# VHH binders against FAS-associated factor 2 (Faf2): the designs that were tried, part 19

Target 1, 346 residues: FAS-associated factor 2 (Faf2), of Rattus norvegicus (Rat) (q5bk32)
Amino acid sequence: MLPFRFTYYTILDIFRFALRFIRPDPRSRVTDPVGDIVSFMHSFEEKYGRAHPVFYQGTYSQALSDAKRELRFLLVYLHGDDHQDSDEFCRNALCAPEVISLINSRMLFWACSTNKPEGYRVSQALRENTYPFLAMIMLKDRRMTVVGRLEGLIQPDDLINQLTFIMDANQTYLVSERLEREERNQTQVLRQQQDEAYLASLRADQEKERKKREERERKRRKEEEVQQQKLAEERRRQNLQEEKERKLECLPPEPSPDDPDSVKIIFKLPNDSRVERRFHFSQSLTVIHDFLFSLKESPEKFQIEANFPRRVLPCVPSEEWPNPPTLQEAGLSHTEVLFVQDLTDE

## First folded at step 4 (VHH)

Design n47 (framework vhh_7yz9_2)
Fold by ESMFold2-Fast, scan of step 4:
Structure n47 (fold): chain B 346 residues (1-346), chain A 125 residues (1-125)
Amino acid sequence: as target 1 above (346 residues)
Amino acid sequence: QWQLVESGGGLVQAGGSLRLSCTASGFTFSEYAMGWYRQTAGNEREWVAFITSGGDTTYADSVKGRFTISRDNAKNTVYLQMNSLKPEDTAVYYCAAEDTIYESGYTIELSYDYWGQGTPVTVSS
């Protein structure tokens, strides 16, 4: 029936109306905020020309962040495409050369149509009462704050005066914040320099202690080396003395003065002292060396020379005489004077 | 890499309470402002509460006096204490991180730097 059919269409309309209230405005879905700004700029330039304030290329949130970081004013323009005064405002006020110059020199300028999702979102945030709409935002008391609102049609001279008034009224907050940031930065730099100086001092002290330890160790090693050399020299001297005593004990007994084969030898030492001993003609010249070596007064290295004719006696085995001759073979008389030459300095 | 993980949602009777938690990782939590947003069926996300790195708080008119946002920098966690819950509070709640707080005199703005996956809250009558 017709009444039930009308009821069906009425219910469908109510459903669509309810769905409209439940479903958000399509403009509230921001999926490409930068694209919204670029799209708006393109549309603006098509309608009003290219002589306009420089549009901030980024999201509203990014514009706020940059304004805060740079301690600059942010001017927000919300474009109402359907408002009767929008065209007049853009052509006669916003795009006036003096207005463009003021905006470009003193502030960041963010603008978007309220028909775009990003612009609609900002509109919901700022809750403007009419168009054209401008808001000036800056860092105040550690928050990004709306410090001025301009709502409705305004002439370019009045716009310049109002924007300047808002900036002048609030400039002191930006100046104060710049001073506070500089003070914080200077304090941080000073603390960093103090920490760096402290660490450098600590490293210098550690390096000084390391060098001091190395110097002590070097002196200790030198003293140990000197002590070891002293002990080695004492041991060498001890071994030399033991060898001298061993040679003395192994010496054949002196033959009697009455033995016809005995040879009396008078040794003249380098220190002008003389030593006498008897040897047997059949004994090796090595016995003469062993005897002289056994004497405390003998140099550590020596050779034995006979005169008339002058010659060095082969008293130690050598390449020329691997078996030193006997006293008789060497041509020694029953009484001889032999000279001991010091070779220690060679 | 960054991550935000929400927890604490569920079903609760009108007049009841819930505490939501959001744990952050992969960024210096203490330097970021944190916020809570909610999304109801068929609607876009709306801002609920905001807390600066310094601990200053701001609330949407609809939750003012009933909800409390707080943070624990030692645990890299932000909380939303919800008291006197109403059926109108039924939504999926999202955590968001932002490097600073922005206040336009009428609204707080958050950058879309970091978002969580959301935690559902259902308030029955």
Scores: ipSAE 0.000, ipTM 0.175, lowest interface PAE 12.9, mean pLDDT 80

Design n48 (framework vhh_gocatamig_d2)
Fold by ESMFold2-Fast, scan of step 4:
Structure n48 (fold): chain B 346 residues (1-346), chain A 121 residues (1-121)
Amino acid sequence: as target 1 above (346 residues)
Amino acid sequence: EVQLVESGGGLVQPGGSLTLSCAASGFTVSDYALAWYRQAPGKKRELVAGISSGGETVYMDSVKGRFTISRDNAKNSVYLQMNSLRAEDTAVYYCAATVYESGYTIEYDYWGQGTLVTVSS
């Protein structure tokens, strides 16, 4: 007896590889994969009718991607147009009502003829040995993996049993992946919620700190303003008092009542009080202003008016009177009544 | 640098118990959800248990009532308490975390190197 098995299929695979190198098949260049699928679907319906599993309407690569994303089994049917068993399989097994129901409910179904470039490309990847051919593919070990192969003619009941067995043997991998994805999604959602809550809390704390800083700054400015106003008012009163004292010190002495050039002036202040002082006719009207300014009772800004006729006396230097006249030049009599008018409101 | 280091794996008899530990560095576990995965020889990696930052847990059906996931925020660690171990629990167990970087919030999944658990038969 022979102690070793001949590995015929291994030898055949090597031979096919060599033939592809020296005699490339034109179908190896896929230029319209979607057209290949649509064309196959149309041809299938013309031959076997419209009662068939729902064909995935896209390329093999798209079908793999969708099966991976949805964590579903992908059933791949490679149609050998020239194989003796293809017609029987399609009419009696693949298109049986119970088979259609199983496929439509549990898996994505992709199918193409090996005579089309897209189907030929898939054939090269799956390396089927005979027809009819079915492969069950799913996500396993982080890649889409062939978990079952059905080769050769099979009856509907056996097909249902084999497909169910393959799915049952491998469904735990898809369940585990679904649970893993759900946990990752749950983790991500919870972390996003916590990160959002943390950022919201951080913004709230920054806003509270900003408001506290602004309130401290407002209180400080208000306190400084109040203090500055007090100091300014105190300095203003002090400067006013010093200026009044300076003017008082610089006042010439009152001439004697017996001096023929003396003028007695009675001032009526805005508060209806009266003040009397003597001046010399040769003195400037500025002396009258300086005297009134030196009084505690005088307004901060005032003017001096004479009557008969009513006129304002130029008692301070101005553009009109850069050098104020003397009492004599202003036409004052030996006894005068002058009126002090408050200008603080003007 | 984010790092997860598993420990506590070993050989145990069927029906025995084992506690796996995962020590984290480079981030604070209290801020993140963590999970335990396992991969048996010739099989896909599968989620065993998960715990959220709030303490909510999830378990795969075959380990419910037998395994308990927990965290110790003070020790920056997560644990998997395995009771009533079966031959089918034989696998390399991995700790995993979702981590965010400061400044630009980018989510990364980090994995430990794994620890082997063999249930003798």
Scores: ipSAE 0.000, ipTM 0.088, lowest interface PAE 23.0, mean pLDDT 80

Design n49 (framework vhh_7yz9_2)
Fold by ESMFold2-Fast, scan of step 4:
Structure n49 (fold): chain B 346 residues (1-346), chain A 124 residues (1-124)
Amino acid sequence: as target 1 above (346 residues)
Amino acid sequence: QWQLVESGGGLVQAGGSLRLSCTASGFTVSTYAMGWYRQTAGNEREWVAFITSEGSTTYADSVKGRFTISRDNAKNTVYLQMNSLKPEDTAVYYCAAYTIELSSGETVYEYDYWGQGTPVTVSS
């Protein structure tokens, strides 16, 4: 067997060779898209100089996003390093001063070599037929849309005319979208101003209502204080009346007019009324105070004065007189006129 | 299938904190810009925070200084740390991925992927 063995190995080798050529193109793996752009820019400047349109320094996806946000045209240049016309196009058309001026003033410009992974990815998306290749992309009917394709060698004047024609034919879509965004923004600003004014008014009304509630509460508390004071005064008067009744009940009976130790006292009250009562000479002057205190007409605070000589009678316990004297000890006669002096305002 | 799942919402008192999580399935979050949005009844969705694939962050004025957006590429997750919460922060919070898909021919497609939302209620 030799022929069968060589045929078998040949088939396996062809199969392994085919499997190696079925492997993905290395350019299909985009791992550093920004690096791809920067690398292309450096190689472009080395070959064609620094007088070129301003390259967008970001990924293709970022360039599309920025063009959509800013409502600008995106010009995409795919550089075919191996194409016979690429060198002439870059030197004589793309880097012409009037072309640079047009691109820089009206478009975002994104460019990459198709030999770089990022450029290759974009190439697969745009599917150019020939080089040099330019595509004009913009927002149209809510979608980023290729609105123009320029394929093959073109002269600077024709390039300017074609780019201008594409922009003029499609600028109405960007103008329309810009007007719609301006209208939405104006409506939002107006709504925000109205909302802010409404919230300010609401806060002012809430503050006003809070102050009214506090004022009502303050007035309520003041009315409660007045009511409490009235109730306290009523209780004080009730206690005073009860004490007067108690003193009246505890008064000793009047001695007989025929008792040789009886004293007839005529009291002159501050209201010029007269009250008469009999007392025993052996009774304390406190009995006189208790009697007068028990009268409805008596002031809340009073003192009892005798005349000839004029003197205040110690009818209540004091520091000077802890035990008030008897009527006899105080020098009262069988018939006396005593004066009640009102001390309530003192 | 592409999916975003939000979690971490709930009831919290004013001045409190919550951390929201957004986990992506079917795609790698590290390759996309991610954002957090919120929606209250009767209003459109309001943007609150953005994080780029490179990690640069931007915040709405209403949440700046209080909210922090971050990513954990190993867990395929984006977070929103919410501090000093106010009753006005009460909303359903949504996670979003901004994607651009290239198609051959005349049209480039842009897709926004949204999660189902997670409710946040801040009580006074």
Scores: ipSAE 0.000, ipTM 0.156, lowest interface PAE 15.8, mean pLDDT 80

Design u01 (framework vhh_7yz9_2)
Fold by ESMFold2-Fast, scan of step 4:
Structure u01 (fold): chain B 346 residues (1-346), chain A 123 residues (1-123)
Amino acid sequence: as target 1 above (346 residues)
Amino acid sequence: QWQLVESGGGLVQAGGSLRLSCTASGFTFSDYAMGWYRQTAGNEREWVAFITSGGETTYADSVKGRFTISRDNAKNTVYLQMNSLKPEDTAVYYCAAEVDIESGTYEVTYDYWGQGTPVTVSS
């Protein structure tokens, strides 16, 4: 009977459904996605030759990430090994020289067989309706977006036209993003240059201030030194004049010409002038020095010399003569000629 | 409005362990696949580990057997447990929300990258 057979087939359907539930498709487990891509590339080259678009050698996720980073289109090809049009498409369209050139110059190209776990998972994501299948993906509005789908057999000229149309329609989004990235990079570079220029300017200003301070200090010290020299010279001249006046005031009075103990001394000065004065035989030779020192015409440093015999008179205290002798002890006559020698440059 | 906040990086001796965390906000975390990437000075970012919305994991050959990626959807957090660390693992580590091909959706955006967390492994 028919109702009994209907019940039997219903049970088989439930059993098959349960078996599907407990055993998922083994292609759903991606364990070697890079190996899936590499093995597909080798099998493709065996069937269609080495003249093909450059395969992205990485996972689908990596290809999407690189397309996003580089702001490039990603072309995804899902290969249906069992589809009637796959061989014709690959030989006549995908591997056409003009198609290869377009793909290689303008986009990243990722491809895999849907019989491989990686390709099967991408198939589940893109949900293609037929083969051959191409999808174009790019960054749009901050998301990786499918901007074009090409499903079913297509000829090379139409393929070029469709890929170009999709790219032209969406190029503005990538150009806009590149410009924004470039502006951000330029701003960062400019900020770094401004920071470096600021630090260089700060160091230059500090160096200028240091030099200005040192030059001001040098000028101040030079002016102070010149002023001190002028004051020291003026004080020396004033002190010399005061000493001369003091010596003149302390000089003992000149003895009378009629005094038998008087000595008349005629001094010959370095300027060829002559000066005469009387002294007492009992007076120290220091009185002669004090008298000569008190004269405006005398040099600042001098010595007194007598002739016959030629000798320097000890008219100032010395190590040899700590107490200079008297005129009598020095052997001076009642009339003497003494010579004053200038020692200022000794 | 979206945010990815990374933590757990630092200095560690060779053979040691670190656990990196990345907490997400501003999107439905459970709907997205999550990945870890690393970058050394002068080099491109390289992929390290990937976890789908369903919890399936994939690893780069250089880290297989040493690193474990996991997720906690209740905390909106993805983790990278790094064991048996080598000096060659020294890098800045980034988390990202990536394509989830099992959910039938795909989405990768600029805004789904973390700021990075540095990991230094000394000899």
Scores: ipSAE 0.000, ipTM 0.219, lowest interface PAE 12.0, mean pLDDT 81

Design u02 (framework vhh_gocatamig_d2)
Fold by ESMFold2-Fast, scan of step 4:
Structure u02 (fold): chain B 346 residues (1-346), chain A 123 residues (1-123)
Amino acid sequence: as target 1 above (346 residues)
Amino acid sequence: EVQLVESGGGLVQPGGSLTLSCAASGFTFSEYALAWYRQAPGKKRELVAGIYSGGDTVYMDSVKGRFTISRDNAKNSVYLQMNSLRAEDTAVYYCAATYTVSGDEIDLEYDYWGQGTLVTVSS
């Protein structure tokens, strides 16, 4: 059963991992694994020529990682420099044109001498029984797995047949893993798209509700502003009316037409209406202002002008006229026409 | 020179979380497997978690589901995320680096060790 095998493997792996830290192997100390492969490649080319399978130019670990990533077979050749069959195998089998073509087209090819630290390390891992040695490795059951071993001298045609058989027997696992990776990638993309779409929809709904709320608040505030403006205008008009009534009540009585000190003033209002009233020469010009202000037809702000000389009468206390003059001091005649100018827009 | 520098150890309460980091220099980081070991007083050093150059991981049974090992080859760093910590997790944690290959056969290895970082789980 798989659970028991997996558990057993896990325990052995942990034990081996721990044991390695207690008993380091001097030959496992690789300081330049890439250099080991490159130097082996150059030595191989010097001895057997440049017509050979394309050597993976990287470490064994990198070759395994690339084979796993690309879902390709990895062919490992461990070169036994001192073995009697190594030269025959390399010259007649490994470097045969049809073998080179097969290897280059279908697999990654990693090779190193067992006399170099990197090759020795791989030798210890693969534990070959004799030379020449080839191992076929691929991703199977979530791990890089040795799916075939070829040990001892082999002829080109047999090598092609054996390598092809191993690949054909195991190709289905790589196809299955490609499909699984594609499904995982599609699921992740779809999940991300669904999450983004959901969040976008949620934000759109929240934004729509926010806008509706803001629109309702804006409408309510506008209605409140209009109501407040109407109430303020009504209050202003009421206060104005009360002020007008107070000024009217406090007006001094009109002098008799027979009084030698009486002045008859005819006011021309901005609305073309005319109003007349008598005043006493000794009264302040403020009385004229108070009278005009008390009239329903008067503007809210106004000034009073006399003619010849044309002048604005100081009928309201100011910095220039803190005590407005009397009608006599202002030079008014016994009968005057005064003009009321509307200053409400100023 | 090969150097491993650990950080992130400290005092945490049971049920808490802690992340350990290990910064490496002096070797081709991407080619090496990295591991977290721990040692409590009077006990042997034990493997907690390991991560191979290709990304495959291994965990001690008592930490499976609680601890996660990860690596960042661009930053030459390895991490141990520890969740649901227990009093039994109290130990000095060591970062270790080893060159190894994945496969059905026994891997060959060479080991470098960090200085250790103390993790204390106590209330």
Scores: ipSAE 0.000, ipTM 0.196, lowest interface PAE 14.7, mean pLDDT 81

Design u03 (framework vhh_sonelokimab_d1)
Fold by ESMFold2-Fast, scan of step 4:
Structure u03 (fold): chain B 346 residues (1-346), chain A 123 residues (1-123)
Amino acid sequence: as target 1 above (346 residues)
Amino acid sequence: DVQLVESGGGLVQPGGSLRLSCAASGFTFSDYWVGWFRQAPGKEREFIGAISYSGGSTYYAVSEKGRFTISRDNSKNTLYLQMNSLRPEDTAVYYCAAEWVDYSGDTITYDYWGQGTLVTVSS
């Protein structure tokens, strides 16, 4: 239903109402909110002097954000330039030294004229009934909330009492928010410390496991090396025995004692044993080496020496004698004594 | 400058899932309640859910709270919306916002809004 109060308006009032409806209030278009506040501050200082509460240097939205971030009260003053009580309030109450001190010490202070677009926008949000107008805003229940409204002319002592009362009644909500933020920050720090300690412990455990793995691998390799050495030694001994047997089987038969080309050789071994064998003068000295090598009592590495004069017989191929001489070429007589010298450790 | 940038929207079949992200910059993200809204073609903007600055409290629209999960990562300045069991009726442009406004005159704050991301649920 349409309100019947329209029946009480004059034709001129209806005309003015329609004109305002067609032409929206120019104050509804906020294009420079910071400029609105700065221009208000200058006009305020020109009219009431420079002794006033410290004006917040920013938009209303910025003032709300800073009050919320800092967990402080925000005092909002909406200046009605055309109201009969505005001058008295500003000169006698708002600019009183004790009021200035309270506001500057306890809260953020934002103010603007309702004739400016920024102030008009705030006026539309706060919906004040009369001037002078003050609103106290703070973070309450997760929202920036109007916790006090002061409307109409008020004297400085009453203003101080009312602002203090509003703050005292609502301080517990800001304390609660501070506690929650502190608890959150403490919990986050503790969790970060626990995570760091866990990662350090994990890295230390991984390093210990790596060292244990390396130690196990090193031990395994050493055991394999020892086993390989034992197998190599066993194969060496078997090969040596086989070579001795092969040399023994390949030895030419001994010539008869009645053969004029026979040489009787008596070998004196390093273990003081004696061995005798006959050879032909035409045979290579290599046959003497092969015979001695085939004996169980012979050292692993040896050389054969003749005496009077002392000399080493070339019984194995060498650079000086690629083809060892025959017994005859070496100057051996029909009966010889030869000495076997152990060279195994040389 | 305060900015909110949504991402993750696209075409999904009915019964499918999507995760939306909202990257915040220009303000102390961890000090604000943030939330998700959506607007279907020809309809008014609808509230989906909001999450407190610490993440300790969540608030959902009655019609949607069983299928949607809101979360935040303050270290990344990012808000998330996990959407499960999507229906054709969920087709809308999804917006993130930092603090929603109650203009009743007793609670005042301000809104920062993103440009939106389109979610289409169709087969």
Scores: ipSAE 0.000, ipTM 0.178, lowest interface PAE 14.8, mean pLDDT 80

Design u04 (framework vhh_7b18_3)
Fold by ESMFold2-Fast, scan of step 4:
Structure u04 (fold): chain B 346 residues (1-346), chain A 123 residues (1-123)
Amino acid sequence: as target 1 above (346 residues)
Amino acid sequence: QVQLVETGGGLVQPGGSLRLSCAASGFTFSDYYMGWARQVPGKGLEWVSYIYSGGSTEYQDSVKGRFTISRDNAKSTVYLQMNSLKPEDTAVYYCAKEIDFEGSTYEVSFDYWGQGTQVTVSS
């Protein structure tokens, strides 16, 4: 039964094909991209040793982001574990000392096996035709762009020449982007400095203006105080002069020198000048005070002292003497010398 | 029209001194902040110093203690006294005027620039 066996065999093949159609490739589901890269690094080092280009330790998306940020070339190596040329390429080309030195000095290096989900995802994005496979990626026209592809077995000298050629052809784009970023950053720094300097100056100017206003106000208050004191003193002197004139007008007339009830009093003033006046024995000692007060040469506050015995005469009303006595009651003789004592500073 | 004319640049030995002057016209000088900036060919512009309308001053850290900015409002002139000059100070020096300020403090900037004066400090 060959025809029946053909039907049986094709049913099995269809079943296997349908099962593969229903079950997607396990490599199509990326669940641990960093783990995929780390496991690839370990398996690579076991097979080819530790002398290799420095592997980017992160996802493909992170490698693209860092290459864009740093304005560096990104070299992507997709490892085909099942390809006949993979071992020869890794041992003789990728791990050659000159190749390692070039890659480490000039670019970020990301690598993964296409048998791992992360590597398979990158394979689907780059769509390589054969192995070994290298792609050079960089920022061009504001997008990460594949600027070179190396497909198939290549010798180390040719690899160096091809990588250098790809970089030299595209270096200008990265240099231009660096200059543009530097210009933007410089403009931003300048604006920041202008804003900070202006705010600092505004605060300093406000503080200077505040101090100037305080000083002007202090000087104004001082001048007003001096003027008010001067006006108060002038008013006081005028009032004192008016009171002296009032007292002078109210003085009783001097008795005649031949009046038997008259007292001649000689006053010694604090300025050593002498003044004399006649009074009646019947007059109050307040008349003596009023007379002395009316004199231009009298101090503003004074007391009158008699000698033998030395005593202060009650010539102004006080608690002890609410009604000052008469000259006769005070015991004054027909001729007296009285002393005026200045009390203005008491 | 605003005009700013810088003078005083020249060749000097390291450790030497130069005094730059900027003669301003076309605006009320005393009302505006004035500044100095410098540019090395092939490098960006950098601010050196500001002097405010009230006379307060600010300096970039690299020149603080060596450079002194001052103004003479009667002559409408701003000065930059440069002492202890270094080869790194070699640049074209520009005088700048604050733009007309009608809004808040956040709207102020320097807009008017002079033609510049070359300062060369020999290595």
Scores: ipSAE 0.000, ipTM 0.078, lowest interface PAE 25.2, mean pLDDT 80

Design u05 (framework vhh_3k1k_2)
Fold by ESMFold2-Fast, scan of step 4:
Structure u05 (fold): chain B 346 residues (1-346), chain A 123 residues (1-123)
Amino acid sequence: as target 1 above (346 residues)
Amino acid sequence: QVQLVESGGALVQPGGSLRLSCAASGFTFSEYDMRWYRQAPGKEREWVAGISYSGGSTSYEDSVKGRFTISRDDARNTVYLQMNSLKPEDTAVYYCAAEYIDVSGETYTIDYWGQGTQVTVSS
């Protein structure tokens, strides 16, 4: 038995356990990704000049989001500051006028140094094997997909050929996605228009039915009101006729012309007709009113006036005369002319 | 049309060897991590082996480590699983899967599955 076998096993276990507690590279903690991009751009311009593809001004995540939203290719360049081919690639290939023109016209361009936290994070995601490194990313099958990788030194003409080949091979996926988005937008607009038209039609139908119901109810109420008014007028007329007949039946008989207490009264009616009747001096003035009221030719509401002096006779109970006086008390002569005045319009 | 086609499954004696193949078409094979899974009767599907899109990293389930080797040939769009020292417990339907690394690096999605190939280890 070798005692070193136990020691060896224990050492390996400790070593493997210790590896689990090794902290990741400080570059793995991204605290200012936009600052990383801006600082890289400034250092790039110091080394290679200002004639370069237009850098996307934002984080990697923002660049992916914008490429997905706009349905554009995203070209990612990971800069290896210490790699022997980085300077040659940037000066002779990436910053060549024809390469700049292609990149600026066809794609979004995001770039960062792997020595920056943001660039290091992207390096961990794309896992490049060597430098210079380019990846082409686009929306494919509902997700952002790497559709091409270019690793190692490449000349400008070959770079243009490779980027063009990658784009041409994948253009159909972006076209399909654009068509799907357009179709969804059109369907949403049509649905909204159909819903609005349906609701407008429903409201119009409800309003039309409401107006029809209101009109029918209005006509019914009007007909009922006219009928009630007609019945009320008929009953009023019937009651008036019954009252006239009752008063006529209750009139006392005329006194004899030779009775010394008889009063002959000549009534002048509003229609200029004349009616004559005898009364007894002891009878109430109400008997005069009852007689006139019982006549077919009398107004519905009237008052009786005497002349010399001109006065209205209290022939109906009033506040001043709760018990109307007798003909004698009212000062009537053995022959009188009394005037009936129509008050129906007052 | 995306397709993964497995082949190489057979009946073998304990201690024997088999090489499984998975031929891929309809997608950019070189950008996908490739994995092998297996499912035995009455058990859940189990991850067996994985190989990164670059071929530079391989990983294995503990029960097959040292016995199985995963490899890929991007020129032929094919992933392989070399199985040595087979045991009765290795009896299962073996599935090929293509996985994409989310460009954020945070999640992996199994994008495509094969139909499977039957491996039976019996005495």
Scores: ipSAE 0.000, ipTM 0.133, lowest interface PAE 11.9, mean pLDDT 82

